# Designs tried in a protein design chat: VH-VL binders against IMP cyclohydrolase (purO). Part 14

Target 1, 198 residues: IMP cyclohydrolase (purO), of Methanopyrus kandleri (q8tz52)
Amino acid sequence: MYVGRFLLAGKLEDGTPIAVYGVCSRSFSDRRIEVREGAAFVVPEDPSYITENPYVTYTCARIVDEFLVLTNGAQTDPIADKLESGVPPREALVSVTFAMDYEHDEYNTPRISLITDGETFWLGRVAPEEVYFRVMKPKDGEGYLLSVYGEYAEVPSKPNMTLDREDPLECDPVPSFEHYVCSVIARHDGGRWSLEAR
Below, E stands for the ipSAE of ESMFold2; O stands for the ipSAE of OpenDDE; V2 stands for 0.75 times the mean of E and O plus 0.25 times the DockQ between their complexes.

## First folded at step 6 (VH-VL)

Design d34 (from d1 with heavy chain A33G; framework fv_flanvotumab; at its last look DockQ between E and O 0.10; V2 from the best seeds 0.00; counts 0 for: pae E 12.6 > 2, placed apart)
Fold by ESMFold2-Fast, scan of step 6:
Structure d34 (fold): chain C 198 residues (1-198), chain A 122 residues (1-122), chain B 108 residues (1-108)
Amino acid sequence: as target 1 above (198 residues)
Amino acid sequence: QVQLVQSGSELKKPGASVKISCKASGYTFTSYGMNWVRQAPGQGLESMGWINTYTGKPTYAQGFTGRFVFSMDTSVSTAYLQISSLKAEDTAIYYCARYKGDFYETDWFDPWGQGTLVTVSS
Amino acid sequence: EIVLTQSPATLSLSPGERATLSCRASQSVRSYLAWYQQKPGQAPRLLIYDASNRATGIPARFSGSGSGTDFTLTISSLEPEDFAVYYCQQYSNWPPYTFGQGTKLEIK
């Protein structure tokens, strides 16, 4: 199935909190994730082609204090900035994601956003016909999957996947996603978040 | 207005080279890939490949490697197709066409340039 | 490589008649199929995308249907300006995307 972009959040069987932001694209497959201290960026594979175009090069992950922020676009930095200034997660996510609205490009691309402290997950989606927001507290082995397009393009009200493998990208239905390009995997270990590019 | 404007017709001898341009206007050039399509006299549409306008990387369809080069110049929002060592069978109308970008599930061609006729004869 | 086969190669009809054009894919393209119209001396023009969505500015008499491997373009009542060549195109796999060979719609 083709999903465009996706967010995956939950806890592995051993209780480890995890979150993933993934990129699937038919036309722009020459991109990767670049991780720097406390942040991750979607960038061209060749750094000499990096531009200021927010649809192609953007921050997809930020770590601020105990919080991890993952989104599919320009809302990542404003959300992280609000958290850094002490705004609570719900307010940070809602005030930025919903105020920025869906992308007013030719696609009307939905915005998807995730904040988590490893126990509580705040998930939101804004699209032309719908606005969804949910607060979730996954149990061990429970996963929540939200995509821009396809079967998972609705903020889940209950777990909609099982994290029954150590590698979250190997958990169904992720291996079935078409035109996978890259992802950032976040794990909460020893009291802090760590980011890994795939 | 979203528009693609191509350079004018070319008459060349076998062995010469030609470089045709496709100038984009009315949208952000680097947000959409640019495709090249060939149409030989009396024939159908044949995809030649595309160039990623964000990275500058070209992808060629089978049969269009070697003599064909896709390039671009972001500063003037223009894509280029260069054909070297021209042969009589290269006589065709060459079109550029925009495809939808990275975030769209479905990629079709819109708009199209008006076409550039390249005639190769002695 | 996905091959698109259009039929018939030529369709001869009169203004006011219904035209039905077929496009068959060698393997499933889901709904990732577009239709283009080309008039002599002109660039192709997008008519239908995602199998059934009419492009901006395209008259209501044009409609598309189908999914998977079997697709149809229908023109409910032909106008004189509709006599042209029609191409289908798939974009279900990695680019570059492939076209059908075309159906020529001509005046009877």
Scores: ipSAE 0.220, ipTM 0.690, lowest interface PAE 5.1, mean pLDDT 88
Fold by OpenDDE, look of step 7:
Structure d34 (fold): chain C 198 residues (1-198), chain A 122 residues (1-122), chain B 108 residues (1-108)
Amino acid sequence: as target 1 above (198 residues)
Amino acid sequence: QVQLVQSGSELKKPGASVKISCKASGYTFTSYGMNWVRQAPGQGLESMGWINTYTGKPTYAQGFTGRFVFSMDTSVSTAYLQISSLKAEDTAIYYCARYKGDFYETDWFDPWGQGTLVTVSS
Amino acid sequence: EIVLTQSPATLSLSPGERATLSCRASQSVRSYLAWYQQKPGQAPRLLIYDASNRATGIPARFSGSGSGTDFTLTISSLEPEDFAVYYCQQYSNWPPYTFGQGTKLEIK
């Protein structure tokens, strides 16, 4: 299954909160994720291709205090900035993602956004025909998968995957994702988020 | 189970119009584009174009502009092909086929509808 | 427009034999090449995608290879049900995509 980009949110079986932003691409596999200073960036593997094109290089993750922000595009920083200014996570997520709307590129690419503090997860999707935001509190082993394309291109109303492994990328159906490129895995430990590029 | 089910065969006279339906099931309809392929009797596969099921934007291949219209109804997960001013040369089997796409990506077709035979005869 | 040329136009073989079908692109399509099988009265069925990946449920006797401009579909040992028309398709450009003209694999 090709999903394009995906967000994974939930808790491992041991109760560890996790979130993942993943990139799949058939045409542009030369992407990697760079983690620095509490943020993660999707960048070309070849630095010479770094451009201002938000589809090529963009912030996909930001840690703001107890919050983690993951998105598939330009909404990451605005959401994070609102959080930094004290805006509640639900409001930050909804206001920014909704206001920015789906990407008005040739394909009107949906925006998917996630905020979490490790206990509560705010997940949203803005598409041309649908806007959906949910608040969830995953139990141990429960995962919520949201993708841009494919079967998971809907904000799930209930857990749609099981996080039964230590590595969330090994949990079905993630291993079956076609043309996997890279991901950032966020783990919540000791009240702090950590980012790992994969 | 991912399926595309097309409407039944059509027999039309020249100048008439036909509208073929392709109903999708087993997946999120708007997450995949829908392609249309024509196959004249004894001939190969010919791409007609596709419709973006998210935006509703149709893209027509060369030779399939004007009389051919792609549309959709997301409420019933159905794509449509309308052919107006039918000609004898429009006699063919028309297939819908699901396409996986990204804003910078293209993909193969899977699955395919069973096809709809359109016969244009006086 | 990328043109795909398949060869041979017709391939006559017997069950148990090895079949080799070629698809040549007028320009590089990288690995964005698919193979389809079409039996009489049926819709095309995806066999191979991304040049070398078998679609779900496709027997191991089917294999695809190649990149750039030259691609090959191989059937290691033909079964009676394998006699059909085979099409290659490139999807390196935006839709609509183009198909090869097809190779008819017929029983000798």
Scores: ipSAE 0.020, ipTM 0.523, lowest interface PAE 6.0, mean pLDDT 90
Fold by ESMFold2, look of step 7:
Structure d34 (fold): chain C 198 residues (1-198), chain A 122 residues (1-122), chain B 108 residues (1-108)
Amino acid sequence: as target 1 above (198 residues)
Amino acid sequence: QVQLVQSGSELKKPGASVKISCKASGYTFTSYGMNWVRQAPGQGLESMGWINTYTGKPTYAQGFTGRFVFSMDTSVSTAYLQISSLKAEDTAIYYCARYKGDFYETDWFDPWGQGTLVTVSS
Amino acid sequence: EIVLTQSPATLSLSPGERATLSCRASQSVRSYLAWYQQKPGQAPRLLIYDASNRATGIPARFSGSGSGTDFTLTISSLEPEDFAVYYCQQYSNWPPYTFGQGTKLEIK
């Protein structure tokens, strides 16, 4: 199935909070995620040694104190800035994404966004036809999957996948996603988030 | 509401330099790449390259490496084109144009700036 | 580099007539082709994207077709304001995303 970009939030069976931002693309697979201290970026593959195709790039993850922000676009940085200023997660998520709306590009691309402190997850989708936000506290093994397109293009009201593998990318239905390109996996360990690019 | 406003026309002597500005408004500047397009007198449109407005990394089309420099200032949502060691053949209208794109999708240009005429004359 | 060749270089027609403008790519650009209109002293205006989709606010008399290497812009019944230069642009390969040399549509 083709889902485009997706967010996965939840807890592994051992209780480890995790979040994933993943990229599936029909156009090009020459993108990667670059992790820097406290942030992750969707960027072209290293162009220093080869000609690159031009792509819009963006921050897809930022860590602000105990919070992780994970999104499919330009809303990552404004949400993180609100959190840095002391705005509560619900307000930061809703106010930024409501003001930015869906991407008013020719595709009317929905914005999908996540904030989490490892225990509480704030998930949102802003689309032309609806705006939906939900707060959740996953139990061990519970996963919440939200995508731009396809069967998972709706903020789930209850767990819609099981995180029964140590690698969240190996949990159904993720292996069935078409045109997978790259991901960032966030794990909450010892009260802190860490980021790993795939 | 989405618009690109460029700096005014320039009259320069050979050997001088010029810096053209392109100020964006009505959208998040760092979310879309900025292209530069040249149109010499009586000629068609020629893509010069683009700048990634999030990273600041420029990419130049063949023939535009060296004397042409793309830069930006995100604090004022402005892209710049600098041309050094101006030659008579640099006389042209220079446009900025935004990539109108979704993540990882290739895209066309929308909107365009109004153009900046640079005239290089002794 | 992908070269776009537009034909004819100049097309002379009267208001009310149908205009057919051609753009040929040196290699396949699939459907990643746009058409722009440019009037004297103005920036180009997007007409068609992805070969066949009209941009917002573009009148229905403008239509695009084609894929691969051969593309056509059709104006079904010319209005006086349609006399301008038209450019095709490919955005399949980078860099450069290239433009055709233009077709001037002029009043007969």
Scores: ipSAE 0.000, ipTM 0.466, lowest interface PAE 12.6, mean pLDDT 85
ESMFold2 (binder alone), look of step 7: mean pLDDT 90; pTM 0.905

Design d50 (from d0 with light chain S92Y; framework fv_flanvotumab)
Fold by ESMFold2-Fast, scan of step 6:
Structure d50 (fold): chain C 198 residues (1-198), chain A 122 residues (1-122), chain B 108 residues (1-108)
Amino acid sequence: as target 1 above (198 residues)
Amino acid sequence: QVQLVQSGSELKKPGASVKISCKASGYTFTKYAMNWVRQAPGQGLESMGWINTYTGKPTYAQGFTGRFVFSMDTSVSTAYLQISSLKAEDTAIYYCARYKGDFYETDWFDPWGQGTLVTVSS
Amino acid sequence: EIVLTQSPATLSLSPGERATLSCRASQSVRSYLAWYQQKPGQAPRLLIYDASNRATGIPARFSGSGSGTDFTLTISSLEPEDFAVYYCQQYYNWPPYTFGQGTKLEIK
């Protein structure tokens, strides 16, 4: 199954809140995620090609206070900045993601965005034919999967996966994703978010 | 106007080298990968490989390693194909073509260069 | 490697007729398939992408259909300028992407 970029969010069976941003690409396997002090960045695998050009690398994760922000593009930083200034999650996600709209490239690439405080998860998707936003409160073992392309390219109205493994990347359907490149896994443990590049 | 303009035709003897250029204009050069396609006389299209214009990393199709080198120069928005130790079977039209898509995905080919005829004969 | 097989190799028709060209993949490419037209002495020209989306500037008489392993390019009513060689191309697996061998559309 090819999904492009994906967001996975929910609670493990032991109640640990988790969220994942993942990259699948048919063309560019030379990307990786770097974690640096409460933020994660999609960058070239070879460090010699890292540039200051914001269209080449982007922030995919930010931690601000109790909130985690994961997105597939340039909306990550503006969302995080609004949260930092005290804007509530719904307003931060909706005002930024929808105002930036889908990418006006050859694919009209959708924007997908997630905010969570570990109990409540706010998911949004903007595409040419729709804008969709939902608030989720997963129970232990419940997961929500949202992708740019494929069968999960619709904001779920109910849990659409089970987080029955300690490693969320081993939970179906994630192992079936084609052309997997890299991901960042966020865990809420001991009252704080932590990020791990995979 | 988005376009790719290739260097002119070449007539070479076996054992010589040739370097073909493909100059891009009308778009951000580093946003889309560049592909090279060969078409031998009377034959179909054969993908040779591509170069990631962001990183400069080339990827070669099976059968196009060793004598074939993809390179680029971002300052002039130009991709290059170099063929060393030319053989008669290298006689073909060589096309550059942009992988069209977005910054994260490449897919079909658009636009195409006009093609460069390389003739290898004694 | 994904192999694309086009049929027929040659299709002989007259202007005004409907042309149907087939492309079969050795394994599923989902909808990641494009069609190109090539006239003698010219570079290929994109007609259809993502199996069914018509490229900018391409006349409405051209349409694509299919998914998985079976794809069709249809020209509803042939114009004189449509007689050319047509290639399908898959971009499902990591590049370099592969082409079919081509179908030559010629005047009867």
Scores: ipSAE 0.075, ipTM 0.651, lowest interface PAE 6.3, mean pLDDT 88

Design d51 (from d0 with light chain S92G; framework fv_flanvotumab)
Fold by ESMFold2-Fast, scan of step 6:
Structure d51 (fold): chain C 198 residues (1-198), chain A 122 residues (1-122), chain B 108 residues (1-108)
Amino acid sequence: as target 1 above (198 residues)
Amino acid sequence: QVQLVQSGSELKKPGASVKISCKASGYTFTKYAMNWVRQAPGQGLESMGWINTYTGKPTYAQGFTGRFVFSMDTSVSTAYLQISSLKAEDTAIYYCARYKGDFYETDWFDPWGQGTLVTVSS
Amino acid sequence: EIVLTQSPATLSLSPGERATLSCRASQSVRSYLAWYQQKPGQAPRLLIYDASNRATGIPARFSGSGSGTDFTLTISSLEPEDFAVYYCQQYGNWPPYTFGQGTKLEIK
């Protein structure tokens, strides 16, 4: 199935909080994720294509204090900035994602955004047909999957996947995603978030 | 208006080269990949490949490597198709077409350029 | 590569009749299929994408259906301007995004 971009959030069976931002793309398979200084960036695979063009690179992950922010676009930095200035997570997520609205491109591409402190997960989606924000506290083994397209393109009202593997990318239905390109996996080690590019 | 405008028809001898242009207007050039499609006289549509306008990287369909080169110039919102060492079998109408991809792709073609007739004679 | 086979090669009908055009893929393309109309001397025009979604400005008489390997384009009541060549195109895997051979819709 083709999902475009996706967010995966929850707790592994051993209780470890995790979150994933993943990129699936037919025409832009030559991208990767680069992790630097508590942030992750979607960048071209070939550095010679890096330009001043804002579509060439964007921030997909930020760590601010106890909070992790994962999004599918330009809303990552404004959300993180609000958290850094002391705005509570729900207000930071809702105000930025709603104000930036869905992309007014040909697909009316939804914005999907996640904040978590490892215990509480705030998930939002803004699309023409749906403006929905949810606060979740997953139990061990419970996962929430939200994608831009396909059968997971709705903020779930209950856990919609089981995190029964140590590698969240191996948990169903993630292996069935078409045109997978790259992802950032965030794990909470009890002291802070860590980011891993895949 | 969202439009693709191609350069005019070309009449060439075998062994020559040709470079046709496809100028985009009415949208952000780098948001959508550009595809090239060939139609030989009386025949159907044949995909040649595409260029990622975000990275500049071309991808060629089988049979369209070597003599065919996709390029672009972001400063003038224009994609180019160059065919070197022209052969009679290259006689066709060549279309550019926007790949409906932005960041979250599905891969149909819209809009299309008006087409450029390339004739390679004797 | 995925091969698309269109049938019939030629369909002869009169204005007001229903046209049904078929496109079959050699392997599943899910719902990643588009339909185009081409009139003589003109570039192709997008009609349907993702198997069943009408493109902007396309009349309601055009509809698409199907998934996997079997797809249909239906024109519920033919208008004179609908007599043209129709192509299906798949994007169910990496490029190249192959086209069918075309169905010519002609006046009886």
Scores: ipSAE 0.079, ipTM 0.633, lowest interface PAE 5.6, mean pLDDT 87

Design d6 (from d0 with heavy chain E105D; framework fv_flanvotumab)
Fold by ESMFold2-Fast, scan of step 6:
Structure d6 (fold): chain C 198 residues (1-198), chain A 122 residues (1-122), chain B 108 residues (1-108)
Amino acid sequence: as target 1 above (198 residues)
Amino acid sequence: QVQLVQSGSELKKPGASVKISCKASGYTFTKYAMNWVRQAPGQGLESMGWINTYTGKPTYAQGFTGRFVFSMDTSVSTAYLQISSLKAEDTAIYYCARYKGDFYDTDWFDPWGQGTLVTVSS
Amino acid sequence: EIVLTQSPATLSLSPGERATLSCRASQSVRSYLAWYQQKPGQAPRLLIYDASNRATGIPARFSGSGSGTDFTLTISSLEPEDFAVYYCQQYSNWPPYTFGQGTKLEIK
C-alpha cells in the first residue's frame, strides 16, 4: 500500500516507548534523514542541495525536555518552540497544526503531528474536510499508526497495530508500504529520547 | 495560471544537437518533479524520464541514457532537455509535464507543455 | 517494465452513444492508473487519476473504474468534443512511468 508519510507510536512488548516518522515517495526518493543532537531533518541525498528552502528540507523530529515531536512538515519547529516555552502538549499540538492548516497545494496535503512524553501520545491530523486530535496511552505491545494517504489516513481511536517485533519497521503493516525512502526511529531509553535514522 | 511553455520547433541535420526549454509559471518550480515525454509521428506517448527539482538529479528511462540530458535552472523556473548526436529516429514531439502532487509525492502528469517538434532530416 | 495494452485500437461511435475503453496491465498496478485525452495538435489532458477520480474541471460524463490489471474509461454520452485519442498511464512502480499505446475514438 502507498501511504506517503506515516507516524507510528506506541510501546514495544518490553514496555519501551517508541515513535517513528517515515517517508514513502515515488518521485522524491533522493532523500534521507539526518540526525543532529535532539533533532532530525529530511534532506536531499546530495549535500549541495541542503538549504533552508521549506520545499526542499524540513525538520521532522525535535526533542524538548521530556517531549518528542514528530511531524511531516514545517509545523515541527513551531510545536517544539511552544513546548520549550512551557505550553502544554495538547495546546502546542492543536494550536500550531490547526493554524498552519493542511498545505494549500494542488493536493491539499494533510498535516500529521505527534507529541509524546513516553507515556502519553498526542496525535493529530488536519485535512480539508477533517480535523482530528486524540490523546492515547498505549499498553505494552500496542501501536498507533497514522498516514497521510491510504488505509491509515485517520487518527485511530484505539490501537491499530501490534508492536510484536523489536524493530518497529518490521511490524505489520509497515513492511507492506510501497516506495519506502527513509525514517527516524525514536526510543525512550531510561528518562530520555534517542533518535536513529533509517 | 499554472502552465508550462516550451521553446519553438527545431529542424536539425543528423549529428547536430538540440536543447529544448520548458518554462514553468504559476507555482513553485522546485515543489514538483518535471517529466519528459516523447511522441513520434503517428505514435503514442513514451516516457523518457524525469528530473527531481528538489535536487536537480535526472532519472532516465531505458533507451534514453547517453545522448539525452535533463537539466534545469531554478532562477528562471526552467527545465531543459538536450539531445546530442541527433538521428532521424529522434524526430518527434517532445513534451514536458509536471508530476501532479505535493512536494512530498508526485504521481501523474498535469499540466503538460504544448510540445516541441524536433525534425531530424538530411 | 509494466506494459499497458489498450483496446480497441480504434472505436467508431456517434455522438450520444456510450464509449467504453479498456486498459490492461501486464502486472498489478493496484489503483495507480491515470487516463489522458489528446486532441489533434494538442498536448494530453488529464481526465482521471487513481483509477476513478475525476481531475478538476472534467465533465461528469467521464468515469474510470477497475483495479489491479483491468481498467475501464467510460464516457456515458459522447459529445462532439470527446472524439480524440485516449491514453492510460501507470505509476505503480518507480518513475519513469509507462503509457498504453492509445485508443482512437472517432466519429462514425
Scores: ipSAE 0.086, ipTM 0.632, lowest interface PAE 5.2, mean pLDDT 87

